# Ledger of designs, part 3: VH-VL binders against Uncharacterized protein y4mC

Target 1, 209 residues: Uncharacterized protein y4mC, of Sinorhizobium fredii (p55562)
Amino acid sequence: EDLSSQQQWPGTPLSRVEALAVLQTLNANLLSNASATLTLDRWCEAHRLAPPGSKIVAKHVQGHDKPANVHIRKLLHVGPNEPIVYRHVRLACGDRILSEADNWYVPARLTAEMNEVLNTTDISFGRAVRSLNFTRTNLTARLLWSPLPEGWDMSAELPVSSSGPLIPPPFLLEHHAVLKLQDGTPFSAVVESYTNNVLDFPAPLLYPQ

## First folded at step 1 (VH-VL)

Design g15 (framework fv_mogamulizumab)
Fold by ESMFold2-Fast, scan of step 1:
Structure g15 (fold): chain C 209 residues (1-209), chain A 126 residues (1-126), chain B 112 residues (1-112)
Amino acid sequence: as target 1 above (209 residues)
Amino acid sequence: EVQLVESGGDLVQPGRSLRLSCAASGFTFSSYSMSWVRQAPGKGLEWVATISSSGSTIYYPDSVKGRFTISRDNAKNSLYLQMNSLRVEDTALYYCARDSYRWFGELYPYYGMDVWGQGTLVTVSS
Amino acid sequence: DVLMTQSPLSLPVTPGEPASISCRSSQSLLHSNGYNYLEWYLQKPGQSPQLLIYLGSNRASGVPDRFSGSGSGTDFTLKISRVEAEDVGVYYCMQALQTPLTFGQGTKVEIK
């Protein structure tokens, strides 16, 4: 796993609630918006994860192709012989990797210019295809870590204050989704995992009301 | 060339700990799930652990759950297996294998473990 | 756990003749996505295992076309249309439908 620089959040009950609220805010923003990369642009800026003006850059990870299976082809409404392009990318804001993403897309459903830009530059997928005005259908969303135990808002035992900070694992959140053109035609299936760098800022300072 | 090289196998007494390493080269390590599979002398194959490309998803069989911990360092192209509370039954040649993304759900069929290391021998004996 | 049973466990064959190995699972390996989550591996003497077949019937990269996988649900077969000397070794089926991943006992193919 990649080593991440992480701001230390206290292990207190308040800090745990704050961390969960922040993580769920990211989760909700990602689920309610069509482009994960554009959501991460706003997240990076709002939490000052990189110098002002920084935008998400997709670092293409070279490797063995991962062919689309029958289920992915079904999700994309394509036959067995339709060309599908696979890409694996790391989405970075400045020098921080915020996400690792797998993407299978149907190049025939993009413009020639979009395909050329995706083939020749480090542009993020969401940015490259922004003019399609696409929509997102979320299939799964999974928290990989929580600062509070499952059932914390019910009968589960709550953790006592620790002497040390919270130590989030390398990845906190994973989403599976399908991107669709305005007419409902799917053109991309994605798997997006989000790193602990999304919490790499000081815990919010809350003043008494 | 695509290669996996295991190390760390040793002769250890029951109850002790041992850490195995696997060094990957010739491919983009961070793009692949990785697995550990073991083989006791003269016996068949037994799956030990799988970790997703990002490290976010980890699976173990009950036989090692709570005793073994799989981890990875994508910056160093390395996979690890921390083995605690070793038992005589853990004696085996331990293989590192490059794997497909293992998500036990509809989106991702498994394309198999297509690259294997040479293995590193762990002997647990009194 | 899903139990995987192979037969035969020992298979002596004459070079050039076909060979067939059976693998049976205690539960169906056919998922609603249409795939059978079954893999076949070969371990040649003194070597690491190698992938032969994934998703029931798909040959892995570099695997000769004399190898074929077939079957669905609980009954699977690996066939070698013409056994060659380099095909000796232990063959394992493995289910990948659910955790834990489980292997069959292995079938030792020997030349006579």
Scores: ipSAE 0.000, ipTM 0.453, lowest interface PAE 16.8, mean pLDDT 84

Design g16 (framework fv_mogamulizumab)
Fold by ESMFold2-Fast, scan of step 1:
Structure g16 (fold): chain C 209 residues (1-209), chain A 125 residues (1-125), chain B 112 residues (1-112)
Amino acid sequence: as target 1 above (209 residues)
Amino acid sequence: EVQLVESGGDLVQPGRSLRLSCAASGFTFSSYAMSWVRQAPGKGLEWVATISGSGSYTYYPDSVKGRFTISRDNAKNSLYLQMNSLRVEDTALYYCARLGYRSGWYDYYYGMDVWGQGTLVTVSS
Amino acid sequence: DVLMTQSPLSLPVTPGEPASISCRSSQSLLHSNGYNYLEWYLQKPGQSPQLLIYKVSNRFSGVPDRFSGSGSGTDFTLKISRVEAEDVGVYYCMQALQTPYTFGQGTKVEIK
């Protein structure tokens, strides 16, 4: 019944360029900042995706554990017997899920207080470990959907405008990264996917009406 | 227990409207995209509609576009399919299905991993 | 629309023998992210469909390892290494690369 409240972007060439610019702005901000959670806090506030004052909350996903394989252990510089904790969380801004994240971290590289907070609250990982002043090494960054065809900026013909709106799939971006302590020691490997809710606001109006 | 329970199927005349409901339980409903899939008696599966977790994006095949509307009420853990201008060829068992999806190095798309039992819609006199 | 074509449509199998089902798409199911969005579903008699395989070759949780999927682009195959009585039903391939999502016609696997 709330279909009349949907915020769909027009399928025009301008709207497609705007959508891509917005997605790449989010992509660039995520890649240039250590914490996805803090980037999403700013994104949520800037685009009014939730009531004023809303902060990102991690909602734990229960189910089958995803233990660290040999490649994750290699990324984390740990041996086969070092304990690794797996977290699967959805990052929500108010009622909107903006991201799904898989996180493998080495609890021995966090403080006891951080481990307690992560085990007992719905705090996001980035917020819980903020005081580590960590850095992020991005391994892969992939746009899962594009409103414009591949090669559009290299003389590919733009799609002929049809009257239909843009129809983004459930997930738009996926990042793989390693979080590192100030001395360069890795402590977390993450896979983060970003939902179409990151575009759930009116297309920017660039001219007066 | 993760469950989907459909209701609302009935015998209706061509040109009439009908609204189907799907009650979800055992999982965080707002976190999943949801779909309707139908199966005509003795025939194969046909996708009817999908709605994003937020409800902001909906997807339809041309056969139902403009006639059917998928919607959800996340506060009530409920999915709906409003069917208008029903045709005899819309006769089918209608399934509610959850679109399984999670990110990861190994797998981040599961397809429709949870299905309801279906609700029968018959469009005839 | 992407047309999905299955072969054979009927597959009688002796218990313990292998079974193979083919699925062809009218266009490539390869996404720019490197994955082919091809799924396999099983509908046992009188039951709702259940997910068997996603992204061509990944078994869904709880699916026995006798089931395997392979293929890329436009040609895909589902194999059952040793068919058991509980595997009887109609198997459907589905593409989820783009809307409208489309299913194959179904392949009925039955015991001889």
Scores: ipSAE 0.000, ipTM 0.474, lowest interface PAE 14.7, mean pLDDT 84

Design i03 (framework fv_iscalimab)
Fold by ESMFold2-Fast, scan of step 1:
Structure i03 (fold): chain C 209 residues (1-209), chain A 121 residues (1-121), chain B 112 residues (1-112)
Amino acid sequence: as target 1 above (209 residues)
Amino acid sequence: QVQLVESGGGVVQPGRSLRLSCAASGFTFSTYGMHWVRQAPGKGLEWVAVISYDGSNKYHADSVKGRFTISRDNSKITLYLQMNSLRTEDTAVYYCAREWGYRYGDYFDYWGQGTLVTVSS
Amino acid sequence: DIVMTQSPLSLTVTPGEPASISCRSSQSLLHSNGYTYLDWYLQKPGQSPQVLISLGSNRASGVPDRFSGSGSGTDFTLKISRVEAEDVGVYYCMQALQTPLTFGPGTKVDIR
């Protein structure tokens, strides 16, 4: 038996609607805030995913080099030979990894001090580059998994008799974004994936007992 | 749900101008790169132009560079192709297409139905 | 510009039999990131093109598993394990490694 089975949501129609609502709430909160870390701090506390007072900790993961592909270079407005640095970061609440993020940035567009901090500490990227007063352009935001079928609210057939538990895959949401300097110059392209740990709490009770 | 509808095609004489439009719906238009691809009658596909999601970057095929200009209006949710100095070899069905990229690679996940442009004397 | 070629240009297949289409690029489509930027599209008669395969071998959503893409560098193959009536049309390979994006000339697949 896996311990994760203890927090599995039922596969009933009500539970599926609840799970979708919860995922879309997280999606909306992430898209409406510049800081994923702040959003996840609030999420972790609100859903008691870690002991009281726990904060999101960014962990820089070494040994996961992913060179920028041609699409990432187009997003960053750089030629094939411009140096790009790859950084992989996990955002954890206690022992639960809530997010895995890939970041490709152009070090020539950051200050020397920012590059030093990013090279020597586990600081989150957003915090390290805060003084750039950058803007975030969200390119895509998609559910990697849905508890209800496409068109469920538009007469698609709903799963009526299914009684099995929901079995979400390892990642549930994925966001692609570009970070830009005040003058519009892009300096970072990010792919942020959110784990099934974001649903690792009991299904809400929304009906009379 | 996702739809791309081209318009503005027609018959035009060589040397004149025509403007094509592509009306998008069912997705957040302002976050996607967009392309124009054409197909001459009975021939294969030829890529024409691309524009980034914010309109800041454009690239045109050499065959149309200096004559055609791709543009977009994110507030109107519409992609455009301004075609100047038209030649008979520009006769084709013009498709707009949405780009899907990043880690998954650059490919066209949705295409419009196309609009026919005929350049003849 | 990267030049794309296909062979054969026309193919007639008996329903249920396999089909193979070759695509060749004038230079390698393998990027240093490890991905091969080669896509396959199908254009059914009277319809707009639709994606079948991306990045050399990744089937697009909703595409049956009888379609498969393979190859690396400059030589690529699209295979249909059992051709069905709905598979008739023109198949195009496309390189997405660099601008301008370029298509192969197309392979017309028909059934007997």
Scores: ipSAE 0.006, ipTM 0.460, lowest interface PAE 12.0, mean pLDDT 84

Design i04 (framework fv_iscalimab)
Fold by ESMFold2-Fast, scan of step 1:
Structure i04 (fold): chain C 209 residues (1-209), chain A 122 residues (1-122), chain B 112 residues (1-112)
Amino acid sequence: as target 1 above (209 residues)
Amino acid sequence: QVQLVESGGGVVQPGRSLRLSCAASGFTFSSYGMHWVRQAPGKGLEWVAVISYDGSYKYHADSVKGRFTISRDNSKITLYLQMNSLRTEDTAVYYCARDLWYSGRYEGFDYWGQGTLVTVSS
Amino acid sequence: DIVMTQSPLSLTVTPGEPASISCRSSQSLLHRNGYNYLDWYLQKPGQSPQVLISLGSNRASGVPDRFSGSGSGTDFTLKISRVEAEDVGVYYCMQALQTPYTFGPGTKVDIR
């Protein structure tokens, strides 16, 4: 995650508009497609973040326990004594981690077989629970960083300085969602964050208006 | 000062195994992809394998696929090439090289080791 | 696999004169991001290879400006405006567009 290793975008007004358009394109693609992995495969290929034909690799990060707080338990419709399992996953494209996701799930709402494979293998969560035929409810989808100020399209002052490059923070997008069984019972709460590596390619060159 | 130092080469009979190491220093090893490239005596360069900065992506050339395995240990700051079922045509100087893929701007294989000679003969 | 070819395979240059080496790929190396994933490497006698040019025309740090790369798609050229004694060696192009990476056969440059 070292910013000194990443491609920098100019801080010009045009570059800021380009960066925002690119981030919102990714945001829209992620929200409109069932598979974040397939969306990131296409993103990685289009922007040459890894060799052509490279696929996103899901890596389960073990040993990073993050207990469910009161807010997560409320989202999952569980009491303080219901067991919740935490899982952290990174989605990587070649040399870059494009996404880090937190997943809290209620093991009592999965089959014993599902729990066993999640505990003993690096299988993706979605693959492990595929037979539940679950649905996804998106709760929030927001930019954690914007190259332009809020209200830029109305009355906010635009940045006039082009003296330095854009320096995005480590995470740029964050999605919160709840996965539900066919009867509407929630069984997993996810927080999916997308790294600044999603912008780690040259700023597009556009003709002056 | 960036340095890559290969070791583990030597003379070995066909069908046997050998493990090469590449020790890195002078840079953040865990931020770079790594490659193995070989050169048979008097011949040109042949790319062998690549591994991503975190080890999650690997690719091996068809000539060595199934016999050679690239790996790395970021805590030991070392790259490896496990060579099994060695053949006479694997005789070459083996170089490790780094690649700053993470930057989104490919800069080539900007640093190479000195090479280690592997001779496969009966 | 992408096949790389070079011409000439051997070149003898009078010191101070220019030299030109051609590299051809069996498939376009131009990515939709606008960059050609073609590198040039120099291997001096008894030494490890060193990078000269990346992305078709981007001169590597410490490489003299007498070296330049040009071309796009499938046809690339490395030019040395004035060949000096220290430029003797074998020059390789390499494609980095897709795995497996592939090198050209090399061009041996010597001086008269």
Scores: ipSAE 0.000, ipTM 0.462, lowest interface PAE 15.4, mean pLDDT 85

Design i05 (framework fv_iscalimab)
Fold by ESMFold2-Fast, scan of step 1:
Structure i05 (fold): chain C 209 residues (1-209), chain A 123 residues (1-123), chain B 112 residues (1-112)
Amino acid sequence: as target 1 above (209 residues)
Amino acid sequence: QVQLVESGGGVVQPGRSLRLSCAASGFTFSDYGMHWVRQAPGKGLEWVAVIWYDGSNKYHADSVKGRFTISRDNSKITLYLQMNSLRTEDTAVYYCARDRYYYGSGSYPFDYWGQGTLVTVSS
Amino acid sequence: DIVMTQSPLSLTVTPGEPASISCRSSQSLLHSNGYNYLDWYLQKPGQSPQVLISLGSNRASGVPDRFSGSGSGTDFTLKISRVEAEDVGVYYCMQALQTPWTFGPGTKVDIR
């Protein structure tokens, strides 16, 4: 997609600071909550990325089959023969895909009803397993793009307005996490990448127009 | 044992293209993310690009975005770097390196490196 | 992007004596999971880089115990308790907390 015609944010120093603050706010919100789906529900509504009342919907990506490797099995505390189910999903609000996610889970650690719902419907993982009251252990959290240069707060030269607006790459943020039952037993390993659609709203104005 | 062997380097004129290859052996290639890292003569290390284990996600350093493309062929057990619109400042030894983390996130260090292949861009 | 700095940039050591290299990051490398995402690499003359220390203090497989890493947040140290001839080379710290991966400028270690 030609994002040059759809860009919402000018390339000014103020706009770049605003974009970084917004990205770090999303990053902090995701790290502070067990469910990415619920965090994105609130983000989508707060920034009006879709019509009011829209909820995050998981869209299965067919043709992806990533068996759990030894690293994933170690994260899940399972042996080589324990069944693991893989899901590759896009999390969308309205027509906007906000996240591309890989999920490996241990079906024996879910209820039979949860497994049935995950197998037969297009429900998001976080919604299907909400009643487990799980916790999230974040392993990594990375900004894949920054609107400001490294060292900007330590005497690096601030960017002057470019010849055009900010053009974020397709993905801005990547998280790796393990979801755990209340007793600490891991049941899901996730890799969540967040798209430039999370910034698809006008740059905030910090003073009256 | 784990081995990574780069090839495809050489002398090219500015504006031309070059394709680097990295042949892997001694491990299940399709389980690992892979990186390209370069080193200009007499200079330090600079990260260039990463690709996830299945090729689904790719990230490139700002200095090469739009000109370089990382790719892989898991059936051939080979990593590639397509370099277009080469500039004099792209002159460097290019290393391929294995990511310790399945998705190429960089949560773990580069645990194995190839021997490097020299790319010289000069008129 | 996170900026990495090292000091000293050059160090000459008498064989058998200790050596210490400092690394600083422009922002904290301590993640909420409790790990510092700071790694150390050694590049010997004419060779490819090799990993020495990961996550601040964890020695890589096959690395002698005379190498140790310490520090947290923004300040890190690599120590070699007894420098040997085979330790000559350039030492790089690298942050793996955020994309892009960024290396320090390197510290060249020579023997007297």
Scores: ipSAE 0.000, ipTM 0.423, lowest interface PAE 15.9, mean pLDDT 83

Design i06 (framework fv_iscalimab)
Fold by ESMFold2-Fast, scan of step 1:
Order: C-alpha cells, then sequence, then structure tokens
Structure i06 (fold): chain C 209 residues (1-209), chain A 123 residues (1-123), chain B 112 residues (1-112)
C-alpha cells in the first residue's frame, strides 16, 4: 500500500476546479461567520473529518509568548499598559489539525468565567466567548495556494492534466480579523492559517455511480 | 510486510479482568488509527472500539462502554484492550485491525487484520 | 444503529457458476460527497477477515476481477462471476457512513 497522510485529489482540470471551489467555499464561510471555530465544527462534520459530534479543540502551543505590538494594540483600541493575553493554538477536529492561529485578546472585555475557561480547559476561543454575540471584521484573506493559475477564469491558459495528484502545501489559507462586542468594541485580534487537512476528503463525485 | 499479532486471550471467570495486546510491525504504527473487532463463536463480526493515531481520541461500542478501554503505546508499537467486568456474552475471538488511512479518524475500511485471540468467559 | 441485512444467509454453488449476495441497510449509506461507505469482507475457514471491495465498488488490491460490487443508498450487491474453490467462506458487508460501524450477519458460500 502507498503510505499517504491525506486523501489525494487528481491533477485533472476538473479536479483543480473542484478543489478551488471547495477552498473558496471554506473561505466564504469563514469570512461570513463571526467564529472560525464554529465554522470549522460544521466543516469537520460535513466532510466527515472526525466522528459525528466531534467539536474543535484548541491545543495550546508552548513557548510562544508573543506580546502585542503597537499595531495589535491600535487594532484592539487599548493603551500601552492594558493587559493583553496571547494564545498560540492549533484547532483540531478529532485527530486533524485544521488551523493554527495567533490570538491576542483583552481579558478585561471578557467575563471572569470566560477567562477561567480559556485558562483551564481546551475549549476553543470562539466557543468560550460565544455568549458575547460578537461580530467579525475581516481585514485580509489570502489563498496561500491555488490549484489554478491567477486569471484562469479570464484568459490564463489552464495547466495540462498532471500525471500525478494535487499536492497542497501545509497551509492553504490565511485570515487576519478583529472580533468585536455588540457595541463595536474590539476584544480580539486573530491571524488564522488553515492546513491542507481541510481538503482531506475524497474529491466530490459529480455523477451517479 | 504489515503484520498484527494479538495476545492475552484465555479462559476467565465472569466479573474478572483481562488485557489484550496487539503487536504491530511493517508500518509506521504511530500514523494509523486502530480498531478492535470481535466475533462470538459461530456468529458474525461486531465492532468494539477505535483509537486515534496519537491516542488522544477513543470511541467504544455501547455494549462494552464503561467496561472496556482501548489504549496504545506508540513507543512499544502495541495496541491494548483492557476488559473489565467480563460477561459470558463477551466470549469471542478478538481481532485488532488497522484503519485504511494515515492520520485518519474515520477509516474508509479495515485494510489489515490480525489472526485473533480467543477470550472465553465461563465458570 | 444502522441495521445491515444480507441475503441469502447461505449459498451452495457448483464450481464455475456465478453467485450473487445482497446487502441492505436500514438507512442510506450515500454520503453528500457522493460515496457509499460500504465494504465487503471475506472470511475464509480458520482465517481472519480480509477486504474485497471498498466504497461500494472499488476492488481491493490483489482481488480477482471475478469479484464486483454495485449498488447505492440502501441496496448493494456483491457478484462473483465464476465461483472457485478458494472463494469458500463467509462474506460480510459493513457500513462506515454512520457511527457506530456495523456489519451484516454474513453469507456463507460453499461449493457442491
Amino acid sequence: as target 1 above (209 residues)
Amino acid sequence: QVQLVESGGGVVQPGRSLRLSCAASGFTFSSYGMHWVRQAPGKGLEWVAVISYDGSNKYHADSVKGRFTISRDNSKITLYLQMNSLRTEDTAVYYCARGSRYFDWLSYYFDYWGQGTLVTVSS
Amino acid sequence: DIVMTQSPLSLTVTPGEPASISCRSSQSLLHSNGYNYLDWYLQKPGQSPQVLISLGSDRASGVPDRFSGSGSGTDFTLKISRVEAEDVGVYYCMQGTHWPYTFGPGTKVDIR
């Protein structure tokens, strides 16, 4: 048996279009929802990346105490002395790491219970703060990889069918965003990168078997 | 060449405990989810439990939940099934089986099976 | 839990003749991605099970072309175009679409 860490998508033009459509669907869903965690819960369930009922778990990465720089503080509308907590986390559904994220938040803008839960459990940030009914302001969204070339839909020549499968790099998508309370007060700044595990399911079939 | 070898089966009285082992070889054990499947004498196959490649996630069939615990030791390249509070209906050949994909929680199918180890629960 | 049924439960075939086994599920096994997570396993006398067909119709490596799988949703068929002595054993279908994994009761295939 060939050893493989991920379901392989064919290198055909059709498969490339399917892969791009799937990536842009994820991109659109992430951009249109306040919580990346809740979006990934649904993505994990929809594509069978883990058993039914599996929820995103935040696995903390040690050794990365990255203080907020002046840009992050301006983004959060806080002065130089306001406490900010930094989290570097991997968001996993079952055994699959779907996202690796930097998060700077203002603990004074969360409840005491939220702060305790974030400090003592593997609950994800979005789930822990869900009751804030926050909104998301997207600052940037970048595809780090594309199965089709820039301008493919206008006049760029499509690549010839590959003799092998698509081999996505480790990270496919990166978002920068600010999370805001209902009154518009920012409380978290995030940089979220999404792994190739988001495509780790069989290429969709477009016809009956 | 992929091989799975079960051991630890035997005759045991109801209410007692037994631990099964499955020694793996021929593949990167720490990269695969592993399963236990059993077969009662003269009966069909019944799925028992699964464990993720890193041991962080486990799921057990309702018939054994609370009594059986699946675990693994990736450094020893061995899968385990701890069986407590054994009942006569637990009498079966127990197979370990490998999930078909690297780092995958949901197996598409079971691609390799061990030879099985017989557990007999009787007085 | 998803209930899997098979028919017939027992089948005796003259060597070289075809055989057909049916597998039915209590719920659709067709996932939204277009695949049926339905597998067929063969357990030869005194041996562990081995995979024959996965994803409804994909023949496993080393499995002879006389074996084929078909079907979708709740109704699946395993066909053997010409049964040989080495094909004697119990055939099981298994579903992986829904938790927990469940097996059919098995179909015993013998030769006259």
Scores: ipSAE 0.000, ipTM 0.472, lowest interface PAE 14.8, mean pLDDT 84

Design i09 (framework fv_iscalimab)
Fold by ESMFold2-Fast, scan of step 1:
Structure i09 (fold): chain C 209 residues (1-209), chain A 124 residues (1-124), chain B 112 residues (1-112)
Amino acid sequence: as target 1 above (209 residues)
Amino acid sequence: QVQLVESGGGVVQPGRSLRLSCAASGFTFSSYGMHWVRQAPGKGLEWVAVIWYDGSNKYHADSVKGRFTISRDNSKITLYLQMNSLRTEDTAVYYCARSEYTVDFGSEYYFDYWGQGTLVTVSS
Amino acid sequence: DIVMTQSPLSLTVTPGEPASISCRSSQSLLHSNGYNYLDWYLQKPGQSPQVLISLGSDRASGVPDRFSGSGSGTDFTLKISRVEAEDVGVYYCMQALQTPLTFGPGTKVDIR
């Protein structure tokens, strides 16, 4: 444990551009791959976030019961009395949680066998419902934090250079999506959030040392 | 890169105890389930025990239940098998094996890496 | 416990010829999630076992295309399209559906 895992990026304009480029690279890779886990597995290895040979592990979190709000029910085309099941899953690389995902699904739109597997095992949601041949509709893909101000590439002034580090919040990126049956009926709404651990590696150094 | 190295084997008399160790390296030990599998001389493979990544669940084969105890120390990156009341039928090469945690399933179901094995001979 | 059986228990193959090994389980290995929890392992002489195939038909990383697994429920087959000298060893099927995990008795493959 010689090296601190608390890697802070400088607050300089160059470092801010680097951080944004890195976050947008992750965002693009997540959107272009069907599997967030595959993308994070490669990310963890490339940035040495865990010991060599580590793989992303999905952990189902018990005790995080988050009721579906009106917006989620509207996305799922269900009334106030329709049962909705909530799942919370963490994707971890070693001891670092890289993602926390919320999933609200309509059990009446799954088979009895799928519901039993989801209730009794640690199976991933996508695997359990694979035979539904569902499609994913991405709704939003947003940076929850930006090292540069909105419009930095058009009209906004870049931040003044400082010796203070960047202090990213706990979550940096959030994706919202709806999973639909072959006939277009929605059956699951997901919110996938990515932690500041995705930046927990040294900023690239692009100046003479 | 990934290594599993067993130790602690040897020749012991029936009724005695022995503790096997499996030292892991090259991966995040605390993220994987671990197993013990044995092979008697000239015979096939026999599954002995499993322990989940966090130590929360353990299962033992009926042939060793009550005599053997699997355990792990994630801070020391080591898997153990405590063997009590040894019998001649326990004579075997003991392998530790890693369960690949399948991201799709969220569960362990096959052994992607095995150690070289350590020989335990229980003789009278 | 789920009992696993294999046939044949031994076979000798001329290099380049095909080989086929059968594995049967005392109960279905098909889970409600749609997968068969059956794995194949190879133990070469003097070496530790290594995984060849998982979930009935999924080849492990680095395993040559000449190895294939098929079957569902209680009947499974491992095929080697062209046996090579380095394929000599004992082949085991294993069910991973329920604890205790159980192996078949093994099939010894020799080359002529």
Scores: ipSAE 0.000, ipTM 0.429, lowest interface PAE 14.8, mean pLDDT 83

Design i10 (framework fv_iscalimab)
Fold by ESMFold2-Fast, scan of step 1:
Structure i10 (fold): chain C 209 residues (1-209), chain A 122 residues (1-122), chain B 112 residues (1-112)
Amino acid sequence: as target 1 above (209 residues)
Amino acid sequence: QVQLVESGGGVVQPGRSLRLSCAASGFTFRSYGMHWVRQAPGKGLEWVAVISYDGSNKYHADSVKGRFTISRDNSKITLYLQMNSLRTEDTAVYYCARSKWGYSSGYYFDYWGQGTLVTVSS
Amino acid sequence: DIVMTQSPLSLTVTPGEPASISCRSSQSLLHSNGYNYLDWYLQKPGQSPQVLISLGSNRASGVPDRFSGSGSGTDFTLKISRVEAEDVGVYYCMQALQTPRTFGPGTKVDIR
């Protein structure tokens, strides 16, 4: 859209509390729901991030190969020679990318049909493997940026204010998870990052001015 | 850490074409809008073009519209400016610049490249 | 397009003395969100431009506190409380409210 018409959040203590509350609401909603796509559909509509009627579009990004490291292989319970496929997906509402996700999966733990669809289409991973009736184990869910200092709610010291607006970095939230078959066997490790576009709406006014 | 390095400038005759590149490093290129800004010898700054983070939106200054095209390749982490039908008045140092992305930043240019000189002469 | 003007176009300052540069826009840069989309940039001799102030008054990271921006709507001011040798260069205001972005003509600051 129009890069010059972006909304701004003040750097006041109240605005910082509001931003943190909003980020934690998104964090809680994402952790409580199996589908990031559906959670972001609701988020996009509720915060008017795109024209009315816009839906999240998933795009499988080709050419961003990122081999599995030793840590990923341990999460997946596979040896150094087991084939692992890497997949990168973006979730966008209108022209705003809300999420970028890395996925490493063990193709031997999927059906041949699932592997074919994942290799040839822009299908979301969860949809492609839906019939596995998998479970999700969340490993970490962290804010990559906080508008308030650590311990603000436990210290007598007031939050530090600034004369300027908040300047969130490109990514605000990161989730790490492992997807498991019904027998507990892991088959996919995911790293899901959420962009500062999730806050691209006006700071709420708590009362009329 | 953050770096923008322009290349592709040189001496070219009027009516010819030239393509500038801007190689980015030290940040998540795909998350930022990018701009081209030029400066004629001894003159002030003139904005040329912008491209959104995903390449879906582009805008060009009226002075170059129809002749110049901004583009990007997020896989190669590179910004481009294709310049066609060059005129002597296009002679300038061309800078690429990153706009601070995010609604709290106001889209100011927080990092600039070193610039590449384009000379259009008969 | 929004037209930007600056005054003065050139300024010579004794080291340690203050300097003031004015910037005017042909229409208001105040958005309904309460912010003025006006930025200040410095170009030192032989170097690329660098940001000093964003959104009218917000000092960029690493910029000394002797630099301050003020104003609203169509009239803006950049002040340097004590000009140092390293502050020599051309200062530009730029509006970021609308595309195309437009720069002022620049103010050249020299030391006596």
Scores: ipSAE 0.000, ipTM 0.420, lowest interface PAE 19.0, mean pLDDT 84

